VHH binders against q86uu1r1256to1370. Designs and how they scored, part 2

Target 1, 115 residues: q86uu1r1256to1370
Amino acid sequence: SKVCRGYLVKMGGKIKSWKKRWFVFDRLKRTLSYYVDKHETKLKGVIYFQAIEEVYYDHLRSAAKKRFFRFTMVTESPNPALTFCVKTHDRLYYMVAPSAEAMRIWMDVIVTGAE

## First folded at step 3 (VHH)

Design p12
Fold by OpenDDE, look of step 4:
Structure p12 (fold): chain B 115 residues (1-115), chain A 124 residues (1-124)
Amino acid sequence: as target 1 above (115 residues)
Amino acid sequence: EVQLVESGGGLVQPGGSLRLSCAASGFTFSTYWMSWVRQAPGKGLEWIGRIYSSGTTSYNPSLKSLVTISRDNSKNTLYLQMNSLRAEDTATYYCAKDSYPETYYYDEGEFDYWGQGTTVTVSS
């Protein structure tokens, strides 16, 4: 598929709160964009594929990462089992999928797109 | 109160040029990254590019038109120079404030404030 769309809950960059955003994976544009809602009327951010270094399950690494955020206002993932990470050159994105299937799909398309 | 006011839009022929302006107020303009985004009729918003606090720029690699973003901190103004405009560049153009002043996010953006937009129509 050229485009994949759906809601993910992502952790903020500086403010470590979790917000539900509408994500759009576009293979042709080589972008992962997120909007306030599914109407895509308010773009909140863009991740370019070339900036993506790694995609992985967070629950495998969350314990170690939590230590680094102990002095920050980090909110725990609403669902650790459905949390995955997109590591870019300058930022680590934490994403929560609505289901295991959704997580698999998103991780797959992002990994494939980043290759 | 944060305010962003775009101007400079209008009708232009294909191949023409246009310079948009964004007047910013209500925050320390010089310390924030600023971006331009656009929305074509019936389409979602598209990120055009960003100018960092340092003055360096980053652009959407999918853009086919020639664009240049600049800023004048003394005037709290953001600019978008567009050249060789095409019909597909028809859109409402918005200036957007990045969410945080000193972020380390390269080729990524997150915005918290937008202007009302200025409309650009490219037509023969």
Scores: ipSAE 0.009, ipTM 0.226, lowest interface PAE 9.2, mean pLDDT 84
Fold by ESMFold2, look of step 6:
Structure p12 (fold): chain B 115 residues (1-115), chain A 124 residues (1-124)
Amino acid sequence: as target 1 above (115 residues)
Amino acid sequence: EVQLVESGGGLVQPGGSLRLSCAASGFTFSTYWMSWVRQAPGKGLEWIGRIYSSGTTSYNPSLKSLVTISRDNSKNTLYLQMNSLRAEDTATYYCAKDSYPETYYYDEGEFDYWGQGTTVTVSS
């Protein structure tokens, strides 16, 4: 399949909070893009295939606390068992799938894009 | 110097309503998108919603029935109206300066500056 679409929950970049995003994997564009919602009218970010280095499970990762500005943020995954990572040259993305089946599908799809 | 000052927090009973304000200075308020975020004690940060420079809003779906964001560009003020408050809404509420709108689609809409927050306690 050339395109895969669905909701994933991801950790934000600058502000470390968990956000629901509509992800679109597109083999023709060679991108993994994410939007505010399924209507795909507000693009929030793009991960280019060539930037992806690794995809792996994060099911034993401990909570990370980070001071941002003048307060402490709790960044523990809302579902550690369904959390996987996409490591790129510039950033580590944490993503939470809605089910174990969805997680396997997304990880497999993203790995094929990185190859 | 960018400054954001939240106010209007306090103690409120379950089912009550509260309006928070955010006074902004040090930037051209009318051209930036603004957000409200909150953090319950011991919990992670939760995004509430965003208001565009036009006044159009976008909300966290889990909260959209409880909140209304508005702005008054002539007074450099952002507002959060909260209704039907529950104990789980107890948190420190922050306003945040969002990314410049014309470049929004090339970043994650992450915030540049936050205020010190105002605390809302919902308890009987």
Scores: ipSAE 0.000, ipTM 0.094, lowest interface PAE 18.4, mean pLDDT 76
Fold by ESMFold2, look of step 7:
Structure p12 (fold): chain B 115 residues (1-115), chain A 124 residues (1-124)
Amino acid sequence: as target 1 above (115 residues)
Amino acid sequence: EVQLVESGGGLVQPGGSLRLSCAASGFTFSTYWMSWVRQAPGKGLEWIGRIYSSGTTSYNPSLKSLVTISRDNSKNTLYLQMNSLRAEDTATYYCAKDSYPETYYYDEGEFDYWGQGTTVTVSS
């Protein structure tokens, strides 16, 4: 469809911690935006469809791979089985869906929008 | 106040099994990630694993075959099951309250709170 909204958990850009963000996929605007919360008053970032190179599920990348205690805490997904990736020109986004169904829906709408 | 109290340590023979417990109070246990860490005599801290609020677990690859982390949210209790214990597993074992979903890089990646630890000694 034209718009998909919902909470996803993502790894932060500057501060490497997992953050809950309200995502808005908008096919007409050709953007995937994310806000602090569902009120959509504080924009935290925008992913333009043209910047999206790949959307994939990589449970190996989503699992803890680092041995150092402090790095492991930052990079470990809160739910590896529900984690998917959006690769852009500038950045790799790690996102955690609230359910397997939600993950499949989000991956499908994002990959379709990027085509 | 947040309190974490480890128990279940003691002397165990090689090849034996042991279940450690961590009683948690002072926070909404079911909504937080929890970790186990250990420190062998004369060594640094070694992360064992984490259990997320969802119940999903993540383990240190070198210890994955030896340990199972579980939680009972109705009892506010975190567990560490250890099997096939060896002398090198002798250590003080700590539980830690982990912040979810907020974890800082390097300087801010410390656990919120630690217990006092329970000592496990594996000896022939």
Scores: ipSAE 0.000, ipTM 0.120, lowest interface PAE 16.7, mean pLDDT 76
Fold by OpenDDE, look of step 6:
Structure p12 (fold): chain B 115 residues (1-115), chain A 124 residues (1-124)
Amino acid sequence: as target 1 above (115 residues)
Amino acid sequence: EVQLVESGGGLVQPGGSLRLSCAASGFTFSTYWMSWVRQAPGKGLEWIGRIYSSGTTSYNPSLKSLVTISRDNSKNTLYLQMNSLRAEDTATYYCAKDSYPETYYYDEGEFDYWGQGTTVTVSS
């Protein structure tokens, strides 16, 4: 498929919170873009295929966990079983798919696009 | 009808502990993210933390209190365990249902339902 669209929950870059974003995989443009919603009116970010180094499951490498004396900051995935990572040259993206099937599809298209 | 009912508030001495509960009804509790927020007298709302449907948690990095959020899906209940309480923890505490499918920050309308709140007073 030339274009793949759908929601993924990704971890923020600056603020380590999880946000649901509308992702658009475009094989021709060689980009993975994400928007606020499915209307694609507000672009929030673009991942270029040439910047992608690796795509892998996050089952063994859960998101960062920080423990402090008076509080604990846990940035673990809302669903570790459905979490995968897209590693780029300058950023590691954590993404949660809505289902195991969706996760496989997204990982597959991203990997094949990056090749 | 969605309902959130907080309980467990009261007077506690500094250094004490308190566990708040939030009874939820009117929606599929187990599928939603839930948060705790508080409002101290004369101050704005402060987000405390969130528990995801998976049971993992996220807390406000500016929070100075020792807190733990948990949930019992079989009881449709959200909990906030607070330890080593200080005077500045005095506030009305609210449980809130996170918005779905998109979540924003609390000051931007992150939550679509709130409880009536339970008041915690930390005083010697």
Scores: ipSAE 0.006, ipTM 0.253, lowest interface PAE 10.4, mean pLDDT 85

Design u02
Fold by OpenDDE, look of step 7:
Structure u02 (fold): chain B 115 residues (1-115), chain A 125 residues (1-125)
Amino acid sequence: as target 1 above (115 residues)
Amino acid sequence: QVQLVESGGGLVQPGGSLRLSCAASGFTFSSYWMNWVRQPPGKGLEWVSRIYSGGSSTTYADSVEGRFTIIRDNDKKMVYLQMTSLKTEDTAVYYCAKDSYDSSGYYDSGEFDYEGQGTQVTVSS
């Protein structure tokens, strides 16, 4: 489809907490945007397709491991089994889907969009 | 009205074992990470262990890693803490704590709901 919308929980970049955001995949715009909520009134970030290098399952459970970066504790994934990664040129995004089916859908559309 | 009721505390010698239980009610138990925290005498609350809502992930404080095991039964709405190789420094009031946010929407370490009365664990020779 041209557009895919839904909630994902992503790990913050600076603050390593997990936040629920409303994601919008737009094939035409070639962007993956996320907002505070489904009303899409407050944009929180954009991932451009050309920046995406890889999408994969967090099979190593990297997000589930307790890690300390400087004085910041990295919080483990709220659902390791539903955690996948979107690797860009400058950032690794950890994302948790609400279900296994949702995870498959999101990973598929992101992979195909980034191609 | 969230309720958490701890039990199983007591007096035990160093090297001994003890199993704590927490009965939960008043919320969708299977949707939340559950925690054990403790308050040693004269100290503040410290996190001990956490278990994912589905039970597939567990974490422990360094001080208890390898000695304590956290388990949950979502059907019974119970969370347990099996403690082994107990040390005098494990002496504390132990509390069962619910994460403030469900596992599907938000997660931030250090945000708990303390609804239990706690159970005293004393490790002494």
Scores: ipSAE 0.008, ipTM 0.266, lowest interface PAE 9.1, mean pLDDT 87
Fold by ESMFold2, look of step 7:
Structure u02 (fold): chain B 115 residues (1-115), chain A 125 residues (1-125)
Amino acid sequence: as target 1 above (115 residues)
Amino acid sequence: QVQLVESGGGLVQPGGSLRLSCAASGFTFSSYWMNWVRQPPGKGLEWVSRIYSGGSSTTYADSVEGRFTIIRDNDKKMVYLQMTSLKTEDTAVYYCAKDSYDSSGYYDSGEFDYEGQGTQVTVSS
């Protein structure tokens, strides 16, 4: 289809913490946009198709590191097995899908935008 | 007041199985990610597993992946840890912990502190 919508968890840009975002893939506009939530009232970022270089599975687990702080663990990707990457000219995005099927769909869809 | 009550620990032989339970109250359980952590005798805490608020996404420490399964029941406000192929190195007090992340899309650092008394798991020949 020409539009795909759903929640993904992504690594934040300026503050490196994991954020849940509502993603909208729009083939007509040639954008992958993300919003605070499904109401799409507050845009947080846009990834233009022409900026996408690669989409790949995070098999190196590069999206995380661990730190312990007084009985507290700062954890890696919320789900490393469901983490994939979208590499653009300007930034590497780390995204976590809610399921293996969702990950396959999102990776396939985004790859078609990069082609 | 957040309450987490762990149960289901015990003494088992290597290769055995146990299922730990965590009963949660005092917070909106379905909005938070949940974790299991453990403390081996005389050592510090180590993280074991995490489950997302929706229950479909899970993650594990390398040492337990393939042997442990984390499960949640949002209706009953329960978290479980199904442990199989237990090793002597799994001997520890196990705690469940509420994550600082909620479903509104905010988490600051992924930090959490454990709340319950834990449940003892002892794997011994």
Scores: ipSAE 0.000, ipTM 0.107, lowest interface PAE 15.3, mean pLDDT 77
Fold by OpenDDE, look of step 15:
Structure u02 (fold): chain B 115 residues (1-115), chain A 125 residues (1-125)
Amino acid sequence: as target 1 above (115 residues)
Amino acid sequence: QVQLVESGGGLVQPGGSLRLSCAASGFTFSSYWMNWVRQPPGKGLEWVSRIYSGGSSTTYADSVEGRFTIIRDNDKKMVYLQMTSLKTEDTAVYYCAKDSYDSSGYYDSGEFDYEGQGTQVTVSS
């Protein structure tokens, strides 16, 4: 389809926390956008297809391994097996899909869109 | 209301083993990371281990890695901590702790919002 929507958990850029965001893949707009929720009222970011260099499984477990500090932890991926990466020119996105099937779908559409 | 009840603590000699249990209720257990933390005498709370809601991922403090194993049973709403090669410095009150946020939503700095009453573990010759 031309548009794919759904939740992914994304690691923050500055604050290395994992946040659930509503993602919208739009083949026509050539964008991968993410919002606070499925109502798409508050845009949090846009990834342009032309900026995407690579999409791959986080098979090397390259997501930051975090440690407990005091009463606060910066955590590893909530589900390493469902973690994939979207590498852009200026940022590496870590994303966790809700299922293996969802991960395959998202990776496929993003790769296809970036081609 | 959320309830966490730890058990299995006791007195053990160095090099010994002990298995702690935590019974959880009052929340959707399978949706949350669970933790073990401990408080040594005269010291602050120390994180020990964490397990993903589905059990597919575990992490450990450097001090216990290779010696402790965290396991969960979502059907029984239980979390376990298998401790081996115990050291005197492992002496502490051990607590089961629930992560603050649903694993399907957010992971915010590994905070937890509920702890049990704790179980005493004493390692001494």
Scores: ipSAE 0.006, ipTM 0.250, lowest interface PAE 10.8, mean pLDDT 86
Fold by ESMFold2, look of step 15:
Structure u02 (fold): chain B 115 residues (1-115), chain A 125 residues (1-125)
Amino acid sequence: as target 1 above (115 residues)
Amino acid sequence: QVQLVESGGGLVQPGGSLRLSCAASGFTFSSYWMNWVRQPPGKGLEWVSRIYSGGSSTTYADSVEGRFTIIRDNDKKMVYLQMTSLKTEDTAVYYCAKDSYDSSGYYDSGEFDYEGQGTQVTVSS
């Protein structure tokens, strides 16, 4: 209830590719952090609760749009139906859950933490 | 070694139909998205169609949507492209491409792998 941990796939910020990250939701620290892997030794980013504006399904399938990178097709979300968004005042994060149940849990946890 | 063997190309008349096949080996086929790409005479590669690893989700280039159907058989490690209402603009060498992205969520570069020799499709009167 105070901490939720798990892998999610996210679109990278600097390099626009889908990356698997270990996410840690911490109600006490009021942060959603993400690491390279479950050992939590290499922090890649932090989303502070107060920066979160909305959490919603990508029902317009924005993450499913095709694009090219170095004259090759860049694939859209590995699973568009399991993609949700976390909007902050600085950035829109696209995240892919491993299942519909996991997606509901993560979205619910993040929404309640941001309140 | 990754192996992709395209077949089923040939000479057809405008309005005709043709089915291309791609036999895949040397990798975990069911884990990767698969694509068809084509190279028209004197032009660069053009993306045609994609099928997700589970086989139920497909996407198409605007120029072929409604005329082409991509199908996969994960048990046989096969990808097909059913082409109908063919036009002279569809003339190209068609390649089956293993996508660099996989369904486990780690993405490597975003480039397609084109290991086969392709199959020639010629649409002419």
Scores: ipSAE 0.000, ipTM 0.107, lowest interface PAE 15.5, mean pLDDT 78

## First folded at step 7 (VHH)

Design m3
Fold by OpenDDE, look of step 9:
Structure m3 (fold): chain B 115 residues (1-115), chain A 125 residues (1-125)
Amino acid sequence: as target 1 above (115 residues)
Amino acid sequence: QVQLVESGGGLVQPGGSLRLSCAASGFTFSDYAMNWVRQPPGKGLEWVSYISSGGDSTTYADSVEGRFTIIRDNDKKMVYLQMTSLKTEDTAVYYCAKDSYDSSGYYDSGEFDYEGQGTQVTVSS
């Protein structure tokens, strides 16, 4: 497939919140774009394939749990088992897939596209 | 004003179960993620569980994973903590805590804005 579309939950960069975004993997454009919703009206970001260094499971559980420090907390992955990482030159993206199957698919297409 | 009222605590034997409740008011409940935190005797606050604003996602501290279940009822503006296989180490005052930011999108990080008066849970033989 030239294009893969679907929702993923992505951790914010500056604000470490998790937002559900509509992702579009385009082999021809060599981009992984994400939008506010499936209508793809509002682009929120683009990951270029050439910028991707690595895709891997979040096996270190670096974003597995909410961390509570006094009254301040960092929201980590809502589902560690379905969390994978896309490492780029400039940023590490944390992604949560809706299912194990979806995770496998997304990781596979991103890895394949980045090659 | 924001109010959170915890209840359901008590004295139980190890291996027992309790169900905590938190009644929320004073804010748009369904727009905020909720948490349970606890304070064991002589210790600081410890995060226990998180539930997203819509209830579609939950997380737990490692110490309670598999034993505790957090659920919410947005219609009733309630959040619950079902505790099973209780251990002496679970003894603490349990608090309901509201996330600081509106999580209408999905999940938000930040601070707890509010917590209730707490409910005492004592696990002892």
Scores: ipSAE 0.006, ipTM 0.292, lowest interface PAE 9.3, mean pLDDT 84
Fold by ESMFold2, look of step 9:
Structure m3 (fold): chain B 115 residues (1-115), chain A 125 residues (1-125)
Amino acid sequence: as target 1 above (115 residues)
Amino acid sequence: QVQLVESGGGLVQPGGSLRLSCAASGFTFSDYAMNWVRQPPGKGLEWVSYISSGGDSTTYADSVEGRFTIIRDNDKKMVYLQMTSLKTEDTAVYYCAKDSYDSSGYYDSGEFDYEGQGTQVTVSS
């Protein structure tokens, strides 16, 4: 799809709490933007497709590493099984989808758009 | 390679204070954010605090907010955790950890490494 819209819960940038944000994936603009809510009146951030390096399931990361994502540790995500990550040059985003179907859709759309 | 040496732990009573130190080597210290992580007895690791590479941004777990202060000294390659109003729930081995991301992005996410032996903090009776 050219455009995908929906709520995802993400770990905040400066304030480390889980926040519900309205995400807009736009294939034409080549951006993944997020807003305070579905009215899209207050932009909170933009992820440009060319900055995206990797998209992966948070809980499937290699167990051989003794490392933490300090705000996506299993004990801190409201739903670890529905948490996925978008890694960029500048930041690692942690997102919780409302369902497994939604998670698959968002991950597929972002991976396809970033390739 | 990255080396982190924690010190300053000990036995204190509830309400007491301690200051933990972490000496860093093997990387360009001023380019990286630093964290404190702890492991309570019989539990997994939990995140405690974060400080940006320049020291201008700090973040704390809810359970320690207002009681703990993270500080860094880039000239000495040191990070500290000043702990006050200690509770029995703060009993843990404390580790400092290097964030994998440098100061080029937002000071809030990434992988971090901890390979030190940690320092034991025991808050009892």
Scores: ipSAE 0.000, ipTM 0.146, lowest interface PAE 12.6, mean pLDDT 77

